# Ledger of designs, part 55: miniprotein binders against q9h3h3

Target 1, 235 residues: q9h3h3
Amino acid sequence: EDGFTAEHLAAEAMAADMDPWLVFDARTTPATELDAWLAKYPPSQVTRYGDPGSPNSEPVGWIAVYGQGYSPNSGDVQGLQAAWEALQTSGRPITPGTLRQLAITHHVLSGKWLMHLAPGFKLDHAWAGIARAVVEGQLQVAKVSPRAKEGGRQVICVYTDDFTDRLGVLEADSAIRAAGIKCLLTYKPDVYTYLGIYRANRWHLCPTLYESRFQLGGSARGSRVLDRANNVELT

## First folded at step 5 (miniprotein)

Design x12
Fold by ESMFold2-Fast, scan of step 5:
Structure x12 (fold): chain B 235 residues (1-235), chain A 84 residues (1-84)
Amino acid sequence: as target 1 above (235 residues)
Amino acid sequence: SPEEIREEIEELLEKAEELLEEAEELFKEGDPRKAKELLMEVILLLWEALRLAEKLGNRELLERAYELIRRAWELLLKLKELLK
């Protein structure tokens, strides 16, 4: 069932990117304002298309928190797309390695840790923890989906600058765990999102590079992280 | 039945392709918001077609759905740039 939900969320995420966002930007807003902002816009209450009974009357695509040092760099997405079309017509193998090379060549390096939670107190509490970690500098940027018209799970995305920087990916996981998050996390590079690689892709690629599971008492990091592409435990 | 599922997938793919062509025309005509609205419908139709084609185990229908999804994603990326 998670697979089906993930594919639905992928379609919704693309639409959401083009609608207005509710943003707490720590580059221009004092950290002391965060608690009031979180109370005003809990993700379980913010509606996707607006409702007089919710905090928003207008559509909201994403609720986001930008860290003080956040500097967005999406790379050369147009060049990536052109190279991808060429690769597909070339007959060359399409593997995690070839996609990694395309991403590096076109500087499309960002990626994200994903967690899916049902609407309610647990979602709002998890988001508040992540938002505080962003404002305090332990994470760079994060966003959470608003409540869908028909319900369903919501997603929190925690971004890192470079999916090829293993240490950075692991540091983000550690910060998420330190914020009290115990659910399954999966890591997806943005290059996969731009190329439409989701659970049912025709190349039979795993749609995520890393998986993190919470571990009680046995690890300094609080989690076990697996490199799914190479089948190697990193922690 | 497998026959009814196949017909449903083919109908979804045909509808998606027609709406995708219309969305591409609207984008060229300078109506990116209407193009976005149609493209969102295209994406939902294509994801349903993929789900059914995978369940049916039909590689040909899966490849056709992936082809249209790729084209739809390319238009979405162009629309995101315009609608910033």
Scores: ipSAE 0.037, ipTM 0.435, lowest interface PAE 6.4, mean pLDDT 83

Design x13
Fold by ESMFold2-Fast, scan of step 5:
Structure x13 (fold): chain B 235 residues (1-235), chain A 84 residues (1-84)
Amino acid sequence: as target 1 above (235 residues)
Amino acid sequence: SPEEIREEIEELLEKAEELLEEAEELFKEGDPRKAKELLMEVIYLLWEALRLAEKLGNRELLERAYELIRRAWELLLKLKELLK
């Protein structure tokens, strides 16, 4: 409804990054403990700011699952910011290609598939499927937002380490679909988050790099993936 | 009415600017968690102001909202990097 909802949601997500996380870390925790952890912390019940009647009494920013091979790398965010300021003052065109080059130069390559679901059984079931795929090695890392005080949709984020690696992005989509997810997915590179979706929209940049739609009764691939920036089908 | 909406936007922007200045000072003084709390209030106010300014079609108010959002985002990014 709101034209600037994406920017507001991005800011809320960044703020959530700064609060404590509930993490199942497959690098140090046996996979056999996952089901109990998922039952203890269903995202529809975990509250953003804590509630004595919920699984948490203290604020929780994110509920996350780290795969066995997960090795976080945010790149050179400071260098990216400096280059962004220089680009804006240079008079050079600000395009998706220029932003992509800044991201590559400063190794800010991660991105994520996003899905938005209402609180309830479907959210918890989708998250459990994603979490199992992460622990089993089909996905690298994922997180889900806790329940907001006033309700509203929650988001599951499934990360890939390099948004310029189309094959890797498509493989993550396939793994999400194999986990039983059928809703619309959109892919956003983290570089857009660091530079601000608001700033990108000011330059009329498409904030959604890829889009995935489920294909009912479909092909060997369970989805159709579109490159939103170039309006080209990848599948 | 357009006049009432303009007054509401101006009040939202003024309040947001005051809180943003306070958040920026708290960050500088070494209280990043309180700065973050105020910044989230700022962001809420600014998004309300931006939505209303866009509906009203007032270019001056839109530009003012854009500038405050830019400052808020800059601080938010600094806080995120610090509080990792």
Scores: ipSAE 0.259, ipTM 0.608, lowest interface PAE 4.1, mean pLDDT 84

Design x14
Fold by ESMFold2-Fast, scan of step 5:
Structure x14 (fold): chain B 235 residues (1-235), chain A 84 residues (1-84)
Amino acid sequence: as target 1 above (235 residues)
Amino acid sequence: SPEEIREEIEELLEKAEELLEEAEELFKEGDPRKAKELLMEVIKLLFEALRLAEKLGNRELLERAYELIRRAWELLLKLKELLK
């Protein structure tokens, strides 16, 4: 039963990746145009499959902002899939360590900080803050899901190049906090997304590597970051 | 009624399977763009079927929806790699 949810989420995520995206690309578009673009496409109003009453009449999979220095690298996803099938057949235990090894071997290293927010002003405001941080160079790339037909929370994804680079992951967290974000963040490597590791996965793995909580007061970093698998505080 | 919901799920699953088979054939025949277009329709039908099957609590229909979602996911991954 738990596997049903994981497979559904994997298919939904891949479908969104393959549908058209609304993109602000800072590599080719002046930063002065960002505010108008954000006003035109607030994520709380952009619909997943299009609606005459929304900013879009056609399907939108993601709303994304690319930074000036952004250079995508997905690694060898095909090799990763073949190795994953072999691992499942082998009888070897499926653990965070074995998934990390597969990701490194096939150079599938990107990951993302996730935040889930209800449709509305707070979502749109959080997205605008993240988008500005990307265009200004404090973050590399980010995307936000459009509004689903039945509603529900939307997700903002803020990417880093290498989930094994702990300092880089923590630097992105600090930049998110500096952008004014105070909600709970979790960090997920893209290898988990490709392999269908979600909250209710068949292997009972924690679907995220890190958790970040906003900290009021004298925190030098603005947040507390926890390694979820090992239950160790990093900050 | 449960019977009406069951009939709707069966119709969704049957349509999804038919379109998925067509998408798989188009992929094999070298038309990945059209395969993708049909697969996106398959996924929409399967999402609705899964939602209704969960509501109904019917294990057999849930398992059938899951198996078709797995097939769709496999084709989706192949198309994503091929289409860059």
Scores: ipSAE 0.017, ipTM 0.406, lowest interface PAE 6.3, mean pLDDT 83

Design x15
Fold by ESMFold2-Fast, scan of step 5:
Structure x15 (fold): chain B 235 residues (1-235), chain A 84 residues (1-84)
Amino acid sequence: as target 1 above (235 residues)
Amino acid sequence: SPEEIREEIEELLEKAEELLEEAEELFKEGDPRKAKELLMEVIKLLYEALRLAEKLGNRELLERAYELIRRAWELLLKLKELLK
């Protein structure tokens, strides 16, 4: 509704990264334990700051599932930030191409498909489907926000290693659809988050690269994907 | 009124800048958790100021808000790096 309200929520999400996470790590935990873990920690019931009546008494920033082959690589974030500051000081144009080049140079390549759902059965069901896809190896890693103090929608983030690898991004979309997800998805590179570029940025950059909508029958993958950066329909 | 909204924005920006400076000092002094707590209040104030400045259509206040948000995000990223 309000663009600036959405950017405030982005800042709150970054604060959540710094609080403890509830993690199912398929690298060290048998896949047979996933269903019990999902039943114990449904995201609609896990509270952001803890509650004796919820599954958690202590604060939780994120609920996450790591795939068996997950190997995190955030790249050179410090080098990226230094280069970004130098670029701003240089007076050179700040464009999507310039940011893409900075991200490549500093190997800050990860990105994520986002979906926003209201707390309840549909959120928990969607998260369970994503978590199973991660543990079974169709996706690499995912996380979901806990229930906020004021309420509101929760977000599921499904990560890919390289936002410049269009095929890989589209393969992740296909795996999300195969997991039964039918809601709207948007894809955002993490480089925009590290540089503080959000919807209401002064450079008028769009941090959303792709948008995916579910459709019956029309495409082989079960979704219609739009390249929002270039305004081109890909599927 | 536009004048009343302008005064509200200026008050929000002044309070945010004061708290941001305090958060930056706490970070330098090795108290990152207190710095984070103040920074979250700064961010709340700045995005409210930005919302009002956009409604008012005042480009100078928008630019001021954007500059403070840039500083706040810089600190937020440093805190995230430090606190993992």
Scores: ipSAE 0.201, ipTM 0.587, lowest interface PAE 3.9, mean pLDDT 85

Design x16
Fold by ESMFold2-Fast, scan of step 5:
Structure x16 (fold): chain B 235 residues (1-235), chain A 84 residues (1-84)
Amino acid sequence: as target 1 above (235 residues)
Amino acid sequence: SPEEIREEIEELLEKAEELLEEAEELFKEGDPRKAKELLMEVIKLLLEALRLAEKLGNRELLERAYELIRRAWELLLKLKELLK
């Protein structure tokens, strides 16, 4: 992550989620308008808190693209939170398995592939590729962070509906690679995000379930996907 | 000065706590839109307090800010669920 405390990361995530988003919604906007929208709002130029010299004068928390089939389903987040508090006081072991069980019980199943890129052409090109894949139906939904006031890397998040559906997670990886993305990808279930569990946590849990690395495969490009929990290569 | 920065952080944290308590009460009273409005201000105050406390290196003020952030996060999750 960026070396910040879990609380600091949670505060930044809350602020971004609550500020306005720039959204291309393919459910209501023709796909033919995407290229103009991408040209108007390149993530390397959209500023987090607004600037007269940027595409936005007001704060922007996220830049997002919703696919035609996108149906938001956050599950029972309130129930998840209550169960998490109970788990912490129960004395039961806190493991990846117990968190997976809580997520399934409360239908908090979404997850995301993450890529971190420095502001610039490569970020904007990667985002454009992802956005087109979403609008064309190969991916369901994605978002990218705006440029921070202090600088630093920006993040592209590509969501899947169910982190327990390994095939679906791997299909999303394939679609990301087909869009021309060659950087390291990591996959994190949203349950970890909702509970404020980041890289440095007291339970020593790894919130990353999968890693994807770009590799050439004979006459076709592909990726190597590693199951982080079991340290087993899947592709 | 360090003393002046400390006082500024304390004022930010006091305002954040007061507004967070008000937001929590509004949520319970059935006004999630007003609760969200106040929570946005709380988060803004907490981020500024964190920035200054980290610069100052004051552990007590950092721990106080972290406690308020955890409460704000709890309220945010409830609001996100309710406003869908």
Scores: ipSAE 0.039, ipTM 0.498, lowest interface PAE 5.2, mean pLDDT 84

Design x17
Fold by ESMFold2-Fast, scan of step 5:
Structure x17 (fold): chain B 235 residues (1-235), chain A 84 residues (1-84)
Amino acid sequence: as target 1 above (235 residues)
Amino acid sequence: SPEEIREEIEELLEKAEELLEEAEELFKEGDPRKAKELLMEVIKLLWEAIRLAEKLGNRELLERAYELIRRAWELLLKLKELLK
């Protein structure tokens, strides 16, 4: 619901990955068709398991937009899993540094900015802005959860290809803010997701590498980005 | 009561482990969609067990819950690949 929902519902997200997706693929679809697609499938109205009264009567796991340059690369997740099990068995300290090295070694580098919004106009408006940024090339790929049967907040995930590339992560934040999003954003590497590491993990690791807060200063506005691991303000 | 919470956690872990074993067998037998259905129930039970074990402060129960969630996560990744 509030801040921790995505971490605690990661298993639901994995199940959603296995159900059909509604995709606007800019690699094969003209950008001029985006507005009609967004109007047809507003995330506040698309239901997770289908409902005769919604745009979908069949289950939908995710609503996604692929940019023109999108090329999926999850790395060697199986090798990562094996190395993670070995690390746990070894008795060696489990730290952000060791996880970072496992991720680099196995090329599991993608990560994502997460934002949680209640169903409604603000969610649909935010998603439309993100989707346009993806199709226009300012972001690479994004997805949004459909409306759950139980209700609650929906999540927009905006992916970057390399969580170790600070500049790329910050550029994605800027593009999200330019789309009009004002809520708290948190950035999580996919390595934490694949290993099942969340806020209340047994190793007391912070799976959030960055957080971005909207800040209105003077006549200008922007975001304040914090590096959570090093406790350093970046903007 | 701490004793009541402990018993609830143990019951959740026992049920989760039994369903996880059934899901693993269904995956081996070639019924991935039913395996997925059971696995989603397993994960719900395990997250509740983790929540309660953390509240109780019982490290042993928490470690058991995390071991089962690891097994569940491994099966989920295999199912994700197979069902796409």
Scores: ipSAE 0.134, ipTM 0.548, lowest interface PAE 5.4, mean pLDDT 84

Design x18
Fold by ESMFold2-Fast, scan of step 5:
Structure x18 (fold): chain B 235 residues (1-235), chain A 84 residues (1-84)
Amino acid sequence: as target 1 above (235 residues)
Amino acid sequence: SPEEIREEIEELLEKAEELLEEAEELFKEGDPRKAKELLMEVIKLLWEAFRLAEKLGNRELLERAYELIRRAWELLLKLKELLK
């Protein structure tokens, strides 16, 4: 079975997706306004449900930066879900390849690099670097979670258009590293979320497609990227 | 005690199910924003029930919570598409 905990966490993430977002949209806002916006909304201080002592009094689901070329495309999620149900009842083997094919057929191709950081200066600094890379055109779109009432780590998500495009995924990793990010990164396709594929699943699939580790004095790109499913290095 | 914890979990799950049914009805009636508000309350109740059921080690209560979270997840997907 898909892990109950993972499905519950996915439901919380979807609730955040539907709450108001604080967005810097480079399609309509001059890049010169970014630094003031970042100073107004540091993710370590923005609270999930609002607080008189924080930058926000009302709930905030995500803090996001949209690049100039950002064009959202969720694909045919309804068709994907119908095809997934048919696949499960068909008795056909469920593998990374069959899920990839479903995603391609229904154009549910987006994915994201994830990094988890404790609230504080390091998180805010990392987010500022990512946000600048988005506004400057090296990344397409990114978001960061607000601070939970009980604390805990926050997540920065850096999206790419197509998880099957290895070069695009690797280029995003390079841009993240060029922004000064040195922590562990993991990459997850959005199709996994829609199909309920998480850490513990009955098909024994790896929920993380790629991972990236910073390498001091390593390759010119500054990181090693591993294909988790095949356990092969891509860089 | 384990019995008191079990009763608390059952009350949380019952309240979550009632609110989930109300959220589903509001979605059908064309009030997706109110449905979302109730669904967020459902998620909070289910999170509390999950934590307590894990501590108790009760598989029956975990499975009941699992069924409710799957229903909530389906409604969240519909609301996310509608309220995008």
Scores: ipSAE 0.012, ipTM 0.340, lowest interface PAE 7.8, mean pLDDT 82

Design x19
Fold by ESMFold2-Fast, scan of step 5:
Structure x19 (fold): chain B 235 residues (1-235), chain A 84 residues (1-84)
Amino acid sequence: as target 1 above (235 residues)
Amino acid sequence: SPEEIREEIEELLEKAEELLEEAEELFKEGDPRKAKELLMEVIKLLWEALELAEKLGNRELLERAYELIRRAWELLLKLKELLK
């Protein structure tokens, strides 16, 4: 009912993907321009549908920063969907393992660390830290939602190329923590997004694979990461 | 009461189905932007209906919500691909 639960944010994220994005692309733009771009487009002030009082006069689906080495690959989403329908009608168990196998077979491997923050200085500061980490090469790509008319939390998504690469997923977590982020993080593979796996899914699957909690005075990585599907601590 | 919650779920599902059918028709008629706008409303209604149906524990309403969510998600993916 708050309008910014995982299910609602997923639906809004899919719709936002179809609207124009506001992008700082480090592949074509000098890194020296980042600070001015961040000051011009703070996510707490950029509005989803445009407003004369905001930095944008036109709708914005996402505010994104692309790293210098960013090379998008969504895989074979059509083949994934066909295989998913076949799996559902087969009567075989639907588990994290079977979804992982479908994702590998169809090369739908990307995933993302998610953090949810209220509009304001903390969100803008967190986004600036993430954006700098992307431009400096510690992270590959990230995006943040604009401010919704109804308010509520905004989401920062930090992507990795391959959710099956645990070291890569943990490396991204470490970079997020090094950027000063202390809030709860959850990791979701894009295959779950394409197949509609959210909190209230029919198969009772956990909608995220990993969870990261900040650890004061703890390990060298600054956080504790849990594999939620297998209930195994990775750090 | 459970009866009032059931009525609320039924109203949400009926509204969602009506809007979903309209969105599907707009997609077929070549108006994907308007189809997307209606589908956004459908998704909001369906998530609310699903949450209430789970709370109520009503299998029939839960199954109806899942079927409509499946249809809505299929249309959403088609729209995402088309409007990319």
Scores: ipSAE 0.162, ipTM 0.543, lowest interface PAE 4.8, mean pLDDT 84

Design x2
Fold by ESMFold2-Fast, scan of step 5:
Structure x2 (fold): chain B 235 residues (1-235), chain A 84 residues (1-84)
Amino acid sequence: as target 1 above (235 residues)
Amino acid sequence: SPEEIREEIEELLEKAEELLEEAEELFKEGDPRKARELLMEVIKLLWEALRLAEKLGNRELLERAYELIRRAWELLLKLKELLK
């Protein structure tokens, strides 16, 4: 996608965090209720600001599924912001390494695999697969954006709790592929989101850490995961 | 043409700065919902300006866009803290 579209969607995503969410919470809701919930709230039909003709009459920021073991931890975002301002005014080089250190120091460790899909059957099918993987315990947490009035692509975010844990990041990718997802995936740490690191950032940093491409390998399907910063194939 | 692109970028940046100042005032006046609505328009204008400035290769316009994006993101994070 065009960089502008990705950055604009990211900004809208942060704004959407402030509005109500439609949540299937596997910590308190039986897994047997998931299919009915998915049928009631397909992301291609759920509207951002509500519409009498859609599944929702009220605004919805995100549609989310929480796994049975989900335990949210956003870290110290306020401390991260203060340290970031100090780093910028210090004149020290801003690199992936310094951002990683900032994230570790302030425990802002979560990250996410991102996929962008046009509204329609393929989006709804992909989301249903991801949601089932979350409820079944192969993934921890996921969310998908509702349909915007302008149209355009919607985003599915699949979270991991620690972007520095490469094995955990790779396991999430594997689970996404096992759920039938074949599109391009990119992985972004939440620290980059908080600090405004997007495609056209001032520091010319790569806005994502990993890229996953579907590989058709006969009877055994999987993916190739690239560490974008080091240009190293991880799978 | 390069001259037309430069004019478009300058207009986008001027509009974004004006709206950003309005959003910052709305936030201070205790209207975070209207501030957020206006800020979303600011962000849209700024990313378009950035895209065009990169295409044009103009460092001065890029720096202006980056500074306004920094301010916009700072306000967005304050809004997120306040509203959720």
Scores: ipSAE 0.269, ipTM 0.622, lowest interface PAE 3.7, mean pLDDT 85
Fold by OpenDDE base, second read of step 6:
Formats: sequence, C-alpha cells, structure tokens
Structure x2 (fold): chain B 235 residues (1-235), chain A 84 residues (1-84)
Amino acid sequence: as target 1 above (235 residues)
Amino acid sequence: SPEEIREEIEELLEKAEELLEEAEELFKEGDPRKARELLMEVIKLLWEALRLAEKLGNRELLERAYELIRRAWELLLKLKELLK
C-alpha cells in the first residue's frame, strides 16, 4: 500500500508551512548542539499535531536545518502565477521549457531532492546525516516532515538554490549520498509546486526533473542521475 | 465502495471550494486572519480529497483537487505577504 505520493505531500506541505517549524539554525546555534537537538526531536517521534507522548506538544509543520550560507529567497511568486494564468489563457503550448523560462524570469529557481522513508531508525539516521551535512556546509537547507497519524512515509527535502544549475543539483545529490543515503531520490523544482503541476496534470508535464539511484561500486558520486525530461544520464 | 469514495471526494472538493471562496472574500474584505484560518481547513480537505482520489485512480477528481490547490496557493502567498 504505497504511502502518500509526492502530490499529497504538496498539499500537506501547504498546511505544514502555516504551522510552527522546529528549526536548527546553524547561523545562530553552535554546531555542537546539533546532536542534542537531533536526539530531542527525532523525526520518527515528532508528530504532526503534537500527539500525547511526542516530543512536541503543539503542531509541527516541518523539522528543518538551516546551514550557515542559507538565505531564503522565494523570488517573484506572484508575478510567476500571473504570468502562468496569462499563459494558460493564451492557448500557447506549455512545455518544460516554458516553465523553466517562467521560473528564470520571475527568479523562482529553488528546487529540492526528495526522499521518502518509513518512520523509524532508518529515517532518523538519514535525517541526522542530512542535518550534519547542512551544518557542515555541504548542503544549504533541509527539512523533514513530522510523523503523520496514519504512520505513512515521511519525506526529507534537501534544497538547492537553482534547479537550472545542473552542477549544483548534482553536488547536492553527491552530498546526500556521502551522508549515507541509498534510497531513490527525485528532484522537483518549487515552481512546479507553486503552479500546481503535479502528476497526471493536463499538460502531461513531469514534475520530476531528475532521478538519482544509488549505485554500488560506480562513479565517485555513488549514484546514477537521470534527466527525466530528456531521458539522459547525467553521471 | 468506489462509488462511496467518489461521493466522499466530491463532498470534500465541494466543501473545500466553498471555504476557499469564503477565504478569498474575507481576504478582499481585509480580514486576513480569518482567511488564513479557513485556508488551513481548505488545505486539509484538499489533502484528504487527493488521498482518496489517488486511491480511486480518478483523474478528473485529481485535476479538480489540483486546481483548488493552485487557488489555495495563490491565496496563501498573498496572505504570507500581508502577515509578515
């Protein structure tokens, strides 16, 4: 019974964005406190609504770690949406290239590697590895969803500043792999989320730009990255 | 039954749309706090609708849910700008 798809996670992410976040900010908090913070708020135990006996008594939208170089920039999302509406009414063809150009024009360039893991030790260990990589400056920012009531898969999101920078996207994949993560990774631009481009959309646009598969004994990256739009291996 | 699930999804979507319209109106009327409260309920309904629609494999219901999610995002972004 396949847990929540990435699309359910998008709707839940909207709700979660409005609830309080548990944040470790490496810009203001010493790195030496990370292990204690991870032990206090293991993602498998933190509950979405602050269930009795959880580390959190109040709702938590996300657990996040901000790196030293993290600077939130969302770009012109309103202008992006207006341009998207105008594009839809124009009857012009909508392609991945169209979305890329809209994103560039409005400076909405953030994207994320996504991994889905069942609640438990493996998730908490994966999150600890990612959090350390963020604090050490190998990654800029990451977040993990809290435990849902239904016990579905939790998602770890590792952000990059520019989905159009293939090197930056690949470097983040390498850092995730170096943190010991072996599961399937999918990369999604935030522009697709903001425009409501999910699976089975009317334009047949794939919201996943890249897939990363772990490879034993392969290249120095330890992964194979596929460009899904072009069906080309990048590694 | 699949029919019961469909009916449930349709009810969720209808309720979500009604509340979203109300939230949009409240926003226009200058009550962004109430608009946010309703929007949170909208998002929860849409999340459940998506869950059920995927389970049912109904593309039409998924597309309706995605359209409402898009509108919800638009309102959310406007609210985030005002409530900063």
Scores: ipSAE 0.114, ipTM 0.551, lowest interface PAE 2.9, mean pLDDT 87

Design x20
Fold by ESMFold2-Fast, scan of step 5:
Structure x20 (fold): chain B 235 residues (1-235), chain A 84 residues (1-84)
Amino acid sequence: as target 1 above (235 residues)
Amino acid sequence: SPEEIREEIEELLEKAEELLEEAEELFKEGDPRKAKELLMEVIKLLWEALRLAEKLGNEELLERAYELIRRAWELLLKLKELLK
């Protein structure tokens, strides 16, 4: 990752959350329709702000796939923000443990595996694999950014319900690898995103909780996962 | 030179603060779309200022950048919840 690129991407991602999404919702749409939908909306061709020559004429913030069992709970983000401001004003130490406790108290528990890929065949192929894993029930929900007007890498986000559930986070990594993904993956709890904590933050907190690298050879999982916060190898 | 970098940071912080104040006012006046547009520009300016301030090693400029980033993120989160 290149210095402050992560910070710019995080802000752009939050702005994109507020724009319209293109969604394949397996809760209401038959799985048999997925391949046609993927062909209609390849992320390398869908434009962020719309273009009559692309699949979309209007702005698109995200392209997303919801699994059949997906039941989102974003928690109490407003309460989290109020508690965060109170904590900062109090002068009490701000640590990973304090953030974890705030997240638990306000039930802001979701997190995501992130992968960054250049526009093109590899991105579209990776997204198709992830989307199929979601619709088939190996993953719960995922989204991918559209092509930016300035170009640059696009991001695929694969969500888990609870960043404190290590087994669930590792199971998602395993499912991503089973879908054929070989690039670097990083895991970030949504609490960090909501509070604006990224690589260059004044509290020196690590914005990435887990890191996954594709493992060559006889690994059962196909990846090596590091707990970045505690500097512990998990797989 | 360090002096040139310091001037660049000060210009970035000044522009960011002016635009942030305008975005905050637009939010209060009920124009969340324009507030969002300005806020995204503010955030870009602030991260550039932060990058340069870290390179320069100037604690005063770093603290100023962090305070403006805090305000910007507060507004961004309010906009996100409003437009949810």
Scores: ipSAE 0.176, ipTM 0.541, lowest interface PAE 4.7, mean pLDDT 84

